# Ledger of designs, part 39: VH-VL binders against q9gzu0

Target 1, 229 residues: q9gzu0
Amino acid sequence: MGDPNSRKKQALNRLRAQLRKKKESLADQFDFKMYIAFVFKEKKKKSALFEVSEVIPVMTNNYEENILKGVRDSSYSLESSLELLQKDVVQLHAPRYQSMRRDVIGCTQEMDFILWPRNDIEKIVCLLFSRWKESDEPFRPVQAKFEFHHGDYEKQFLHVLSRKDKTGIVVNNPNQSVFLFIDRQHLQTPKNKATIFKLCSICLYLPQEQLTHWAVGTIEDHLRPYMPE
Below, E stands for the ipSAE of ESMFold2; O stands for the ipSAE of OpenDDE; V2 stands for 0.75 times the mean of E and O plus 0.25 times the DockQ between their complexes.

## First folded at step 19 (VH-VL; framework fv_lutikizumab)

Design t43
Fold by ESMFold2-Fast, scan of step 19:
Formats: structure tokens, sequence, C-alpha cells
Structure t43 (fold): chain C 229 residues (1-229), chain A 124 residues (1-124), chain B 107 residues (1-107)
């Protein structure tokens, strides 16, 4: 009699290999021009909120112009990372599939992402297949915390905030550049802020390939400055 | 020339404390992560603590967590290991090690330079 | 924790021999494996990192290979100064763990 646990492990490993090939195929099929990248930012001393603009639900054939108008009229600072991305968009290399290490209590797991090289050093990393976009928890404003550890550069947390009045990402490094990428097809129909946010890929501008560690958890302390209460 | 020199080892009774130091020279100490690795008499190597170059990220194995505290003073190029509630099984030679991390994140961590080690004996 | 098992625990060989030692991880470590040499009474020295990359200044007779759970360290032509204990170490996940060591002696 064969070991059932060994056969289950082999089947699971085959499924994981098939999923990796699908993710690699998705990266190969990626066309940057099919997506809109945007970000605007409410900056505090110890953190920043990156929020989805209401301009996006008002759809036109000039998506970029519409988004830029909304950012100009907002009370948020236009983050320089948006202009940095637009300046170099034509210099982006082909996207590639990558995995990054993630420590979960008691074990290590790999997080999947798409990597877009801008040059030999600079990258844009977009997170794939994350549970931070699952349904909001009614008594808490945060669904998940993602901790980035890359060398000794400031320990970075990414918190998802999804409430009726506030939807976006809070980071504990006010100088972290965050981009939200949305498929242009999703901009053809009117959607509310929460729905738009769930359709966005969360992307980070990274000066080097320095991601070595991710941790997943729930924490609310960094969200306190952005809660209207 | 890269040099790491440990000190502060000695003979102590169970339940007591020791503080180890590691003095670094020949490189920019504040640019490197650091670790402590120990070796019991006649036994193999065991990693016991990691600290990032800023001192912000710190990791321990369960065997020493809550008893040992790693710290560093970048202005003095010195690494420390505070060892509390010492047990006979903590006996060994303690090495400080410069912990290299590949900036691309693809090749991970390795101990590229080691100190000579300082002996710690916890005698019951 | 990831358990690292080395084989053999000890071996004897003659100068000029090809020496091979192996390291097996209890789970896949994706080539996040280092090899260290420890001469009696001295601190360990890094020889190989990331399973197969030779550290600067280390003689080319030392090499590493492997993937997944199984890794090999080879000395192509043993020299007298190579008499030492050799350790593998995984850095795939915390806690970082070492193999028990392989003691190499000359006959």
Amino acid sequence: as target 1 above (229 residues)
Amino acid sequence: EVQLVESGGGVVQPGRSLRLSCSASGFTFSDYHMSWVRQAPGKGLEWVAYISRSGYYIYYPKSVKGRFTISRDNSKNTLFLQMDSLRPEDTGVYFCARTYWDETGTRGYYFDYWGQGTPVTVSS
Amino acid sequence: DIQMTQSPSSLSASVGDRVTITCRASQSISSYLNWYQQTPGKAPKLLIYAASSLQSGVPSRFSGSGSGTDYTFTISSLQPEDIATYYCQQHYSYPWTFGQGTKLQIT
C-alpha cells in the first residue's frame, strides 16, 4: 500500500508547477499599454495613504486625461512616482514572473509577483494572487498587512483599508512609491471606489531587487491617523 | 582587511547572565547585517541571532528567544549579545559573523567573515 | 524547522583523491544553501554560497551542485590543508539551520 500523504504531496506539487506556468504565461502576455497606472497620496509624518480617485468611475475615451484632472482637483498630493513612471513607460522591459520569500508563523512561503524592469537596477513589482482584496471585515478597517523586508531599508508595511468612506493602501514609509494598475477594460463601466480598488494591482517602485522577506498579519495601529473617528 | 574580534566570554553558573561583544574593523560596519553562531564542545554549528545593519530587524531561533538579545552600536562598530537565564546547553564557542545579503535578493544570505570565537561555559 | 542531514558524518581520504559529501534538506530549499570549512581550532570559512557559487579567493578545486532537497560538495583533488570539518547551511527560512558536519581526515 502506497503512502496517501506522499501521493497528495506529489499531486499538490504538480498543481503548483502548473500554476507557475500559467503565471509565466500571463507575464508573457502582459502589455503595459492595456493598463492605467495612477497614485495620489495623503502624507503624514510616519505614514501615507494611497487612495482611489473618484475620477475613475466617470468614464471617457480619454482615461488618462480624466484621471489627471481628478488628481489636480483633489486634496491629496500628487506623488512624484506617477510622473516617474510616465517619464519612463517606454523604457520598461518585458515583464517577468518572479517569487519572493514570505515568512508566515511557523513556515516560509513564496509570494508571486510580476516584475517590470525599468533599467539594470530599478524595478516595478506588482503583487499577484493576494487575499488582501477579499471582503471587508465589518468591525475592522484592515484586511491584511504585508511586511516588506529588503536589506536594512526601512521596514515597510502595506495595509489595506477598505471602508465605505476610505479605500486604499496605508504604508508606514511616507516615501514609499506605490502604483495602482487597473486594466483599461474595467474603466468602461461605472464602478464605486471599493470595486475599483479590488480590481487594481498593487505595485511598488523598487530602486533595486531587494525583496527577500514578506510577512502576513493583521494590524490596525498605522491606520489610526486615517480613520475619520 | 576585515576583522571581527569577540570578547566577554567566561564561566558562569546556570541562571546567570553574560554580555558578549564583537568589534569590527576593515569595513563599513553600518553597511552589513550581523549574526551570532555558536558551537558546543565537539558538536556542530548553531545559528543563534541575526540583526540587520540598522538594528531594526532581529531574528532568533526558539531555543534562545526570550533569553538572548542581539544589539549593535554602529557608531562604535560593535555587535553585542546579551545572554540571560543561561543554561548548561548554552555552553560553547560563540562566533560573530558578518552576514552578507545579495542586493538582488536572488542568492540569499551567507556568513562571509567570522570572528575567532569567544568561549562560554555554563557549569552546574 | 528545516533539518539538514550530511553524509557521511566522517571519511578518510588520501592526498589527490576526489572527495564528495552530500547534504539533504527535509524540504526543498531552492538552492539557498552554503558550504563552510572549519579547520580544527579555527573559525568557519565560507567556501560556496547559493549551492554552486564559489566564494572569492577560494581554490577552484572546491565546487558545489544540487537543487531541491539534495546537494553535493566536491573537492576535485584533496590537499593536506583541506583536512577540516565541512558544514552545509540552509538560509531558505528561519531558523537558519546547519548540517551536523562531515569530518575529513587523511589516511
Scores: ipSAE 0.000, ipTM 0.434, lowest interface PAE 15.7, mean pLDDT 71

Design t44
Fold by ESMFold2-Fast, scan of step 19:
Formats: structure tokens, C-alpha cells, sequence
Structure t44 (fold): chain C 229 residues (1-229), chain A 124 residues (1-124), chain B 107 residues (1-107)
């Protein structure tokens, strides 16, 4: 049926417009970078720390059958994926930051949280993590320093991602990045960060420049009921 | 006309290194994934390395992982294979191959164009 | 790793004959299978992809079929220029693997 809320509809329309402008080649449909972002809250300063790692996929050409197999076998369920992430949290090191453009994760309005059906979230998570399960080195740390246009946007972002009962897509306007938020209930804070940082969320991060035809199509199909003709 | 031309092969002793190059022309190199496939004398084909069009996704079979490094320079339309710690069993003809994604909806990967190969002999 | 076994390893046939080569995977590969032709001293050439799709410019006498673990490659009317070694290759799962090859001779 769709959500008639004007704020959500505006955010979805902005996302759709950016995805449509993406120049696509056939190679791009299978050659996009998928990232995992661990979001930490600094206890004293209330600053956010983002540790980003690229997900290194395995070479498999039957994505649909792999998703169905993983779901059937419970190998790639959301719960199983969270358990695997716990084992690899300490491998996500940010020994030194490399600055990114200040505008890459800024926003001009309150962030929108859009709920997707759990099955759709699970399929996307299973697709990404099925690749991880078959690799001995599934993550490649990317040194990144995320900066918001305004400090209040950072606070809004962390507030949205801290919701315990929500899964879904967080849209970031103006950069049109997609954050696929997952439940944090089984996550552990790494021992080397336990004193000054608390792990608050894990999200799958797909920046605007890395959106492929496949990702565009998948996002548009799920958001289509909210978009004007 | 699609052309792939390999170079850099030769005769080396075990434990030495070689760097192979593949020069591409006749297509937009930056739009295609690339692979290296080898063939030992009188034997069949063996895939040894894959690199995505962006250069970011790289895969190897266990037989060469840690010894071989695939890379590419899209500005020069060139593919490379750095081969370290060479062994006699690495002897063969090395082909570069354009790796195509099947756009008919079958979502397969296949080697649609190949170079003529460059011979590598590892012997004492 | 997925093991690919071709049968026969070699065969001889006459011009005009129908020739069939088979390829068996150690597990289901869901039709993610390609066939290549290698003439002596030359690089391989793609003939068939996705088990049954004919590559552009390849003569219609070549065809492929199969599903699951069992696949076949057929030349409906053998020509002299078809003397070559033929390889199947699975692209279902990493690492990508080839069959051992089938050497075709003309009598």
C-alpha cells in the first residue's frame, strides 16, 4: 500500500532521483563495493567513531539460489550473520584515519528511517554474508574519517541507528547513501575499545558512488509504492 | 577488433620472479573484468587469477595464493601478473582473458576473448 | 573445489558425423557451464556459455544442453576445421575449474 508521510516520500524521491542519474555499465552490476560500518559512541565526548571495512565477496554466480540455500539451511540468517560479525569485530581496526570529503555523509534534513519487511532485510543480509562465509579474509579495513555538515546531524544519525527494535534503510540526504541497519542485541564491544568506546550499531553501508544497477533495482522495487508515477 | 597481447614470459630458475603484462585494445578496457588462465605442456586449462573492472575484487585459487599478484592499470589498458617464488609446476603458457558477465539474464561469467599466450618455463 | 570430468578423453570421427562430448560436475552447478574450443597452437575460443547459449559468430552446428551435474556438447555435422581439444568450465563457484579436455581427431 505505501507510506503517505510527506517527509518519507520526499526522502524516497530524492534517493530515486540520485539512483536514476547513476551511469551504469553491465560490469557495475557485479563490481560494487559493499561496506560494513561499525558505529561506536565515545563515552566522554559523545563523538561517533566509524570503523569501515569493505566486504570481499566470493566468486559465485547463483546469487538467488545461494540466498534461498542460506535461508533454508539457516547458514545465512540474520542471527547467524551477527554471530559471525562478533568474531571479526576485533579485525576492524582504524589505527589512523584518512579524511573523507566533509559532505559525503552530511544531511540537510532530519534523517528518515524506513522499515522494510524482515524477509527483505534478511535476503539482502544473506546475499552479502554468504560471500563472507566462504572466505578466510572477508574484510579489508578502510581507513576513513566521516564528518557531518553539522554536529546535530551526527546526533540524529546515531539516534536513528540506536533504535533496538528497528531494522531497515536509513537514507542520507544530500549524499543519498544507503545504511542497512541491523539489530545490535548480540554485539560485543572490542576489548581494545571497551574503556573509551561503546559499540552501538552495525550497518551495511552502500555509498552513492557504489550503487549498481542491481542495488538500484532492488532499492527502487522496495520503495516503488512510496514514489510518484 | 578486440586484441589482447601478452608479454614478459621466459625461462627462469625455481624461486625466481616474473612479471607478465597484457596489452588490451579494441574495447573499453575499464568496462571489463579480466583473468589469467594457464596451460602446462600437454595439459588442460587452469584458472589462476581474476580482477574486477575496478581493480578492487581479486581472487586466486589456493595453488597460487600468496605467490601471484594480479593488477591492472585502466589508464594504460594493461593487465599484470606478478609471479613470485616460482616452482616447476608453474611452467606453462599464460593467457590473459577478458571475463564477461552474461547480460542475457543467466548471470554467468565466461572468457569471451583470449590473448595468444606467453610461455613461462621454470627449470634449473 | 568443484571437480569437472569430461568423457571421452579423446575420440575420432569422420566429416559429417554427429559428435557428443559430456561433462560431469561433482555437485550441481545450475547450468553455469561454458564450452571452449582450442585448436593446436592457438588460444581457446568461447563456443557456448550458460550451458546452452551459442556465442555470437559461432556456427549453429555447435550446441550445448544439460542441467544439474550432467552436461553435453554436440557438433551436429563434423567439419575438418573442428579438429581441436574441447573444454568445459564451471563458473558457479570459486575457484573456477575446467574439465581435463576432450581431444577430437578426424579420420
Amino acid sequence: as target 1 above (229 residues)
Amino acid sequence: EVQLVESGGGVVQPGRSLRLSCSASGFTFSDYHMSWVRQAPGKGLEWVAYISRSGYYIYYPKSVKGRFTISRDNSKNTLFLQMDSLRPEDTGVYFCARTYWDETGTRGYYFDYWGQGTPVTVSS
Amino acid sequence: DIQMTQSPSSLSASVGDRVTITCRASQSISSYLNWYQQTPGKAPKLLIYAASSLQSGVPSRFSGSGSGTDYTFTISSLQPEDIATYYCQQDYSYPWTFGQGTKLQIT
Scores: ipSAE 0.000, ipTM 0.434, lowest interface PAE 15.8, mean pLDDT 65

Design t45 (also named e3; at its last fold request DockQ between E and O 0.50; V2 from the best seeds 0.00; counts 0 for: pae E 2.3 > 2)
Fold by ESMFold2, look of step 23:
Structure t45 (fold): chain C 229 residues (1-229), chain A 124 residues (1-124), chain B 107 residues (1-107)
Amino acid sequence: as target 1 above (229 residues)
Amino acid sequence: EVQLVESGGGVVQPGRSLRLSCSASGFTFSDYHMSWVRQAPGKGLEWVAYISRSGYYIYYPKSVKGRFTISRDNSKNTLFLQMDSLRPEDTGVYFCARTYWDETGTRGYYFDYWGQGTPVTVSS
Amino acid sequence: DIQMTQSPSSLSASVGDRVTITCRASQSISSYLNWYQQTPGKAPKLLIYAASSLQSGVPSRFSGSGSGTDYTFTISSLQPEDIATYYCQQSYGYPWTFGQGTKLQIT
């Protein structure tokens, strides 16, 4: 009874070998569900919770460009950046998401969420679930933490403000798993003009092997802390 | 005090049906997931059904899938197990178990309270 | 299905002895492992959850450890009331499965 070989681990290894032979992404073999919660600092205030309408998996080498930007702007450590460059990573793009709040009538639009200037958000939490394509098995949470705390992205926005030449911005959390694509806009008010940073899209980055490193719990169980009621 | 009381067990012939009930008290029933776990005479424990607090997520092992149906009535604090097409290997004591989920999501599921069990015998 | 194998299947020990039971999973279960005690004719009782966390009201002589596929349950100083069958159970994957049990007796 010494060394158990899991059926799932063997299946993953066989699939990896097949994909290398055909040079196909492992992520193409999975279904995904993703949810995004904007958690407010006031603990009795309910999160702004969104369901991603379509999760788009992409294998790409442009991850290196985003990592190098983060190291240059002191948002990444050098050691963690070098390790990520040596990994087979998958991008999970969330181009459009729908509010899960039913009190917003007729809201089916893309997220137009202002992240700065404001200080009422504690963090952004992304919840990622996967399963093998065409499986009857339930979706399971991926064993990875996708959190982006307010202080971490605000620091990067403040650096961008001092460099008036940037209009489009990509920022990432310290462990390089959540990337925010930000649009810098100038808003005219009757009294003033103001600069805002608006969230355009979110991308999750993780090693491809994490797609089968599942935790436990249902979507309902994991969403409950962020839902009304 | 958390209390779970099973009922509805008995002796039935193979191919017949039996419906078990579990009455819950001492906690907010609708906040908890529930399971059925059985134990054949002189044997170990076998999980046979799970239902989430909302009733939306329901799971069975292959040994009973398609024959057993778990359900709950949160307004009556009652869990049910409908057992159809019973076989001699379904013989055992059936326990109602509260299935705990910690809100941090880091500890998994576990059966923190159990009923006394109700015996089921399937023989001709 | 994830098979859970307990060792030993039965065990005899004296009051005051340190008792160790092992549980091996057929694949990694990431510490989603629980231990239950069952006195004959009674319902199981949860002792340890998440591999090493002690349930409220359980004596501190009970402990659990391990990770991956290998888990250990320990009674630091055996008491007469500890005579029971002990089961490990994984909650990582469906179907949730139990070990075959370890019968503990006092000599």
Scores: ipSAE 0.555, ipTM 0.818, lowest interface PAE 2.0, mean pLDDT 82
Fold by OpenDDE, fold request of step 24:
Formats: sequence, C-alpha cells, structure tokens
Structure t45 (fold): chain C 229 residues (1-229), chain A 124 residues (1-124), chain B 107 residues (1-107)
Amino acid sequence: as target 1 above (229 residues)
Amino acid sequence: EVQLVESGGGVVQPGRSLRLSCSASGFTFSDYHMSWVRQAPGKGLEWVAYISRSGYYIYYPKSVKGRFTISRDNSKNTLFLQMDSLRPEDTGVYFCARTYWDETGTRGYYFDYWGQGTPVTVSS
Amino acid sequence: DIQMTQSPSSLSASVGDRVTITCRASQSISSYLNWYQQTPGKAPKLLIYAASSLQSGVPSRFSGSGSGTDYTFTISSLQPEDIATYYCQQSYGYPWTFGQGTKLQIT
C-alpha cells in the first residue's frame, strides 16, 4: 500500500487534472485570506498591519503574454519568467488592503502605503491563509514565506528612478514570490521635484503543489507578533 | 505554580445539560489558549474543544459540535464548557488543559498543563 | 480526520530496559506530535512536544523522534515510576487526535 503521502499527492494530481479539463484552477477550490505587515526597523515600533479585502487567484498560464511583456519591458528577467511559466504557479492578487487598526476611525479607507522615500521599513511580510471551499474548516496558514526586504525593493526603486517613462512599476523579491505593484508619483514642491513610490497592490506567487501545504496556528496566532500589545 | 481546577461534573440523565468550569491560577490566563480533553472510562483521550486566547477562535470535533460550547472569562481566569444534549457516550473525566502556542508556530500546539479532571456521568 | 495509530497497545518491560513506542499518522503531520504520560487516576502529563522536544522538568531518559508520518517515543532506562499509559497526539490538523495509548507495565 503506497505511502499515505503519495496517495494524497496522487489524489491531488488527479483533482488538478480534472480541474484543468474544466478550465478551473486548483486554487479556485480554496478560500484565501491575506494580511500584510510592514515591519519597521525599530523594534519598539509595532508593525503596520493590513488586511487584504479580497484575494484573487489567477493561474500564470493565463497571463503568459503579460509576463512576457514584463520581460520585454525589463520588469522581469527572462530566465526567471520562463521558470515561473514552467512552474504550475498560482498568482494570488491582493488588489486592495485595509488597515486593521481599529483605533483609527478613518483607516477603513483604502490607503495606499508609501514605500519610498522612507527607510524605516525593514521588510514587508505577507501572511497567507487558506481553506478548502465549503469545508467549514478554519483558515490555515500556507506554509510559505512571503517576505520582501527593504534593501531589495529599494534597489529596484533606485534603478527605476533613472527611467522617466513608467508610471506603473512592478518589483519583486529575489525568490520571486512577492510582487509589488507600485505607482510612481511625482510631487512638485515649490523647492524640488520629489518622487514617491506608492504600493498599489501585491501579488504572491505560490506553486500549486503548495496550496495544500499548511502550517498550524490560527490567524490570530500568526498576526499576534505584528499586532500592538 | 500553574493550577487548573475543574468543577461542575456530576451525574445527569441523557438529554440534560451540564456546565463545567475550570479555574486557572499561577499564570496569565489571557495569554494562553485553552482546551477541554475528555477520557471515557477505561478509554483513551479525546480532544473536545479549543478556544483561543481572545476567545475568537473556537474549534470542536464532530462528536460534540453543536452540543458543546466552550467559553472563557479572562477577567475571572475561568474556562467553561457548556454541555447540552448529553449522551451516554459523553460519560468520562473532563480535563481542562492549557494549550501552549509558541510564538513562531514551529512547535505547534501542545497541552502543557492539565487539571485533575471532573467526572461526568450520563446515565438513565 | 488524521488517525493516529499507536503501537504497541500494551508493553511489559523490566527496570532498566529500553522501551520504544511508535505512533503513525494517517498523513504527514510535520512533527506536530506530542507525547503524554498518564498514571492511573491522574491527569495526563506532557513529556515531549514537537516530536522531539523535552518538556521542562521531564527526565532526560524520555525522548522522541520522527518525521512525516512516523514517530517514536523512547525511554532509555525504564524506572518504576514510569508505569503509566502513554499517548501520542497530533496537533497538525483538526480535530486534534490522540493515539489509542500504550499501557506500560513493569515485570
């Protein structure tokens, strides 16, 4: 009798194959919750925590042209993009996020988070939770690390600063698991022209095989380190 | 010293209700998740309910879902288990257990402290 | 539900013996396995958490190992006070489930 893990894997593969025939993604069988934590360099400063309003799963195969376009525009490396396209990866789009700070009456507003110029952020952490649709099971943390360190996205910002023509910028972490969609704004102050990079949306890349790889803990447990005491 | 003291057990008829309490001391109650675990006579252990620190997250096995309600009062350092529609198969010793969670989640959940238990007998 | 199969159901050994109990999960539980000791008439006591971590205050003769679906609990040198029923418990998936228990006796 085959290893229980092997059986499960086979079952999932069968399911995936069936869904593919129906032009459905395995990801469509899951509900997702996502949280974004902006971790500050100052350890005493509590993280800014945001909840994603809706997580939209998209299969990479459906966006092959867009990905390749990104390569053409030098937004992504060809090699990395090809690797992504070859991988059965799901894109988890987070188009909107809201502050979880209940204390600020007005924070229910879709706020664009300014990423640059600022140097107080250490990293962006995305926490992804999922469950089977209609399972009545609790959301479980996806066993994947989604982090984007300040140094990594700043480097990319600086590179783009030298290029005058693009209002929409996409940057990604080194392992290509977190993509930040950035709006470049030019502010004219009486004294100087300042450039600001605002975070518009986030997209996480997750291999489909990892959709069922869960860690343990509640959303509360995983958010606690980022929440104010 | 961490102490958990269960109370409220007794003998009841099928279909009746019983409310168990667990008084916690020796630690900051609000900082810990709590669980109920039961043990039928001469049988093994069965997890019955979980409640998070805040009380927001609650989980039950199918065996008690819809009949049992776990709750907590952090101000009183007390854990509760409301048991409704009791059945003979619910007979056993009910343990209150502190449910530890490590900050990183790498260790998962475990029951690091247990009460002595309170007996519940459901019989006609 | 994740099923935990514990073996053996009962065991007799002599003082000083090495005792081994196994627990198999119906699926991978990623080392989210705990071991408890229960003496007759008493509440369970945590011995091992996260498959191999010894709980504070627990004697070093107790140990745990394993990964994936297969886990092992070991008493390196059995002592008279170790007469108890031992349980494995997974905390990977809900519902949390226990093994059937292993009753350990001293001959």
Scores: ipSAE 0.855, ipTM 0.951, lowest interface PAE 0.5, mean pLDDT 89
Fold by ESMFold2-Fast, scan of step 19:
Structure t45 (fold): chain C 229 residues (1-229), chain A 124 residues (1-124), chain B 107 residues (1-107)
Amino acid sequence: as target 1 above (229 residues)
Amino acid sequence: EVQLVESGGGVVQPGRSLRLSCSASGFTFSDYHMSWVRQAPGKGLEWVAYISRSGYYIYYPKSVKGRFTISRDNSKNTLFLQMDSLRPEDTGVYFCARTYWDETGTRGYYFDYWGQGTPVTVSS
Amino acid sequence: DIQMTQSPSSLSASVGDRVTITCRASQSISSYLNWYQQTPGKAPKLLIYAASSLQSGVPSRFSGSGSGTDYTFTISSLQPEDIATYYCQQSYGYPWTFGQGTKLQIT
């Protein structure tokens, strides 16, 4: 005599517990804000240069309610949300980069993805951690490219805000802004989580500082209204 | 219209102090980093102090570190440079400059607007 | 400290000429280079930032290029109001440093 409504209530309680644990992992970093970012690619451009079209602040007193409302409204897959919250979604090929950039590995722990299917339109929702108030400290930007492990996908770019330390450049510090740009058209359906995980675990190449300044500025302009002052 | 107006320059003896002020108008002062840049007579430009928009991050070159103190009052749209233990080598025109930096950092720092400058002469 | 060396130290040209000034850094500065114009008795004015970006309101006859350690500033068609001293400045590392300046005169 299993009750489907009781099972749904139990699953929702598990999601709530996972969201609370995620929030608590940042409890000692109260100045951080999490954002849900929707990213789009310029359709006619073969170069994998992206703009962030939409950003929603998440790590507020309403973080839990916003995610739970999405589940209740069927905007999120409950099973997909639970799976992503229980896993490290962003994994770089750490052994390949440990001798070069230990701080890059740390960045992966701050990134998470929630699948958000809407009819024939699916968007990847990612959590971004921003320290906008610290942007008044001298930082040096770096950019890197990602390549999907599937040959039919276009290259992606990662823009990171890095601080030039006394010992060099700090890249992808968990406490710094990181922009990951993903277009739905270059990902498999929500059922293919392996493709999404591969995107997150794609080898991070050396930063390409030669990307156009306007594109990076445009991304910053889109995020500015949602960043901590 | 963006305006920066310096004041407080003058003639002083070595070892004395001067406090320079820079009054900003025509923009939101609290949104911009600020710097001081000087120019000795007949010579080129030399950066001497930086302060972030919040006032938290402050940087100096070795030539003035420990003798000069940059500060700001965002409620009064005013930038200051307190110059202690002045030396003849500190003689020059002192400019305040609005220091732009995009938060991505891709364009680096640059001085997009400058004041008229205020002369400082350190002479016995 | 990063040393910035400009060449030439002074230059004379005629109205309508193409003028080129170079700036060399003692180490790579990754295009974090700015160009300023200073008319005698006045404050400097920003012309170019990030090696090649033209500041808003600056005439299109001014341009910049370069990478690594070597950078170039060009005036495509010299005008009388362009008589000034031109300075490059690196923002790659502290302390920020300027070139010694290039004095431009019109013949």
Scores: ipSAE 0.000, ipTM 0.421, lowest interface PAE 17.3, mean pLDDT 60
ESMFold2 (binder alone), look of step 23: mean pLDDT 94; pTM 0.955
OpenDDE, look of step 23: ipSAE 0.834; ipTM 0.939
ESMFold2, fold request of step 24: ipSAE 0.497, 0.510, 0.494; ipTM 0.788, 0.794, 0.785
ESMFold2 (binder alone), fold request of step 24: mean pLDDT 94, 94, 94; pTM 0.954, 0.953, 0.954
OpenDDE, fold request of step 24: ipSAE 0.852, 0.847; ipTM 0.950, 0.951

Design t46
Fold by ESMFold2-Fast, scan of step 19:
Structure t46 (fold): chain C 229 residues (1-229), chain A 124 residues (1-124), chain B 107 residues (1-107)
Amino acid sequence: as target 1 above (229 residues)
Amino acid sequence: EVQLVESGGGVVQPGRSLRLSCSASGFTFSDYHMSWVRQAPGKGLEWVAYISRSGYYIYYPKSVKGRFTISRDNSKNTLFLQMDSLRPEDTGVYFCARTYWDETGTRGYYFDYWGQGTPVTVSS
Amino acid sequence: DIQMTQSPSSLSASVGDRVTITCRASQSISSYLNWYQQTPGKAPKLLIYAASSLQSGVPSRFSGSGSGTDYTFTISSLQPEDIATYYCQQSYTYPWTFGQGTKLQIT
């Protein structure tokens, strides 16, 4: 009946249609990008065949390419990804607290991080891609201090994460500060609060030089009110 | 078992270029970060370049930034250092070094295996 | 850049002596400090990483300690084959920097 190529093309078209439906919602677009990044991390730990390309951060505006790569590698599908997202959300509803700190989901060795600016700076989203040493050891949470700056909840959507713990996420410098920029839609609903907790529980940062250039060029005015005195 | 062999050193005039190579064997090259470290005659050690296992993260000290380029070919188990606009102060023995990072993140980076070094002399 | 200063720059000791070398960082490096041994004409060899962890295959007479900005390296009972220059190196932040080296001579 159908040949393997026609069957694969049909599957890709079906996946693209589902992806388009999700992308039409700004909240879904944000959650979808974070979800893809986390599924890539989880799948990479389970399969030596699944590798995150160094160029994926450059393709942050192309959800389809990221999903198609997972489908091609036979390690990722939209249906399986929805189940993993539900599991992640449930786990985030009970974050561990210690002296006004939250546990941050730890990772090992190399992580590729990108903050994805939009034309409307208030709608900045974070996208995380990970390249880390494959390990048989489970995820280790790390302690971090969280500082949330909420002014007008409808007009201030920036959260600054200050980390003083020396264990956990290390890309290139263990003392880098972390900055998270969240779309306002994710601040308003209890369900989206879990996604915000997940975002805030993950240290996302760029190498110092790139962070300085990015902040100066794009977000300096937005970062300064939230910077430590 | 682990072996790192440098090549490509030599004598060159100021302003010219050299390309160093480091051939790795006895371990899975694509699983390890790599670095170059140099030593001027009668002087101490100076870190020159770092490249992550993937090739995505690359770092240099200010003394060589913009002149030197570190790269790797994981399919050939080879590390490279392209040295442009060479200066007399670049003279020294250049070592390639396997750079280890513990997954706990608590032990920092360290150079656990080194090549024998290849001499570079920049003189008129 | 973090400056690493070793003391002394050179020393002479007898076989069986306890030898201590110190390394001071210009700012706290949170124990991200390594010690290397280099015999003349050879590549350096890792002895200790993370201030106090002994590398596999390295004799137990070598040890390290310290925190913050001040670190020490000790040879508990000096042997003839320990004639070398010893270097400390911080891996806390880029650029990674080495101390100037301590040349150990045996009388």
Scores: ipSAE 0.000, ipTM 0.422, lowest interface PAE 17.7, mean pLDDT 59

Design t47
Fold by ESMFold2-Fast, scan of step 19:
Structure t47 (fold): chain C 229 residues (1-229), chain A 124 residues (1-124), chain B 107 residues (1-107)
Amino acid sequence: as target 1 above (229 residues)
Amino acid sequence: EVQLVESGGGVVQPGRSLRLSCSASGFTFSDYHMSWVRQAPGKGLEWVAYISRSGYYIYYPKSVKGRFTISRDNSKNTLFLQMDSLRPEDTGVYFCARTYWDETGTRGYYFDYWGQGTPVTVSS
Amino acid sequence: DIQMTQSPSSLSASVGDRVTITCRASQSISSYLNWYQQTPGKAPKLLIYAASSLQSGVPSRFSGSGSGTDYTFTISSLQPEDIATYYCQQSYKYPWTFGQGTKLQIT
């Protein structure tokens, strides 16, 4: 039984390689929806879901991987971390920061959002759905989803942010390589209560590998009848 | 309240055809995807066919592809499975199942309600 | 196809015992895993969906956990009505596949 499974894995790996080369055409072929879910520790509170209405630009070069590694390794102060969260900061002179900032420019969104103290949140889940553009069906779940638990991340970066604003959410799960940016102005929420805010921007950065995995899952679902077995 | 009732099973010789029906009540049929799942005597469960709520998406495993055809009539709240070129290995109880999927996809697909099944025996 | 392997294939336990059944996928299925209960001569019944979510109306003694390739189904305190065969099922990709089943008996 190993031979047919081996051929299927080879076909899938070839498809992944093809999708990496054709990544720029994915937005033309598929409709994407992304949701960010906050799951609360208190059973009385319901989970909150937010739709990210546009495909989030993905940084596709080695600089993003190095920047995310640096953040995960806690090499950044609060000031440097907050500067990275602002799409309109122009005073950063480091080339890596300039490249990162340039890629953020295309992903700004405006959302109505309730901010909660991080201690109230059990986990943050990022969900991606896709369909063929000509489809009359609801969006289908894609192969990957990302979960960030407040206990899964203990970096100097987040510890410093929590000290300044308990409602600020900067989440990085090193295993899933997803980094969530929130506009600095929203981190100024009143300390002792959740408040309804107009969120000026929210950006999700994904390494090429994660986007390819999601795209493969979506294509595999649609092409299942034609794939080698 | 939710009920699914299968009919159309029976005993047939290899190479013949059968048409199974599933009558749905107690919910808005046109809002739900549907599937067929079978079980051979003394064996486990095997998914056989899927049809989306609109009828646009249809999927089969290789074991029945080209021989079985799933379809639905939303105006009559009825699901069908047309089985052609039947083989002894198609023998089993055939269940229709309501297939749930939420728009967020947080839970994937699952079969939340099942009919009682209709037996199909293919023998020579 | 994704292969689903359950262990054990059968087990016997006493009323009040904690029962654990394991399901292993041949590749990661991202928690798109469901558990069903089937009593002889009847249709299967959904107990758990998305690896850990309890279906409405199902007793709280049933629970599920796991991620990646390895998933667990637990009955915290076995009752006589729990005599059945239990199946796991992945909905991650087509074709959807079930485990071979675990037959549970009470001694």
Scores: ipSAE 0.000, ipTM 0.421, lowest interface PAE 16.2, mean pLDDT 62

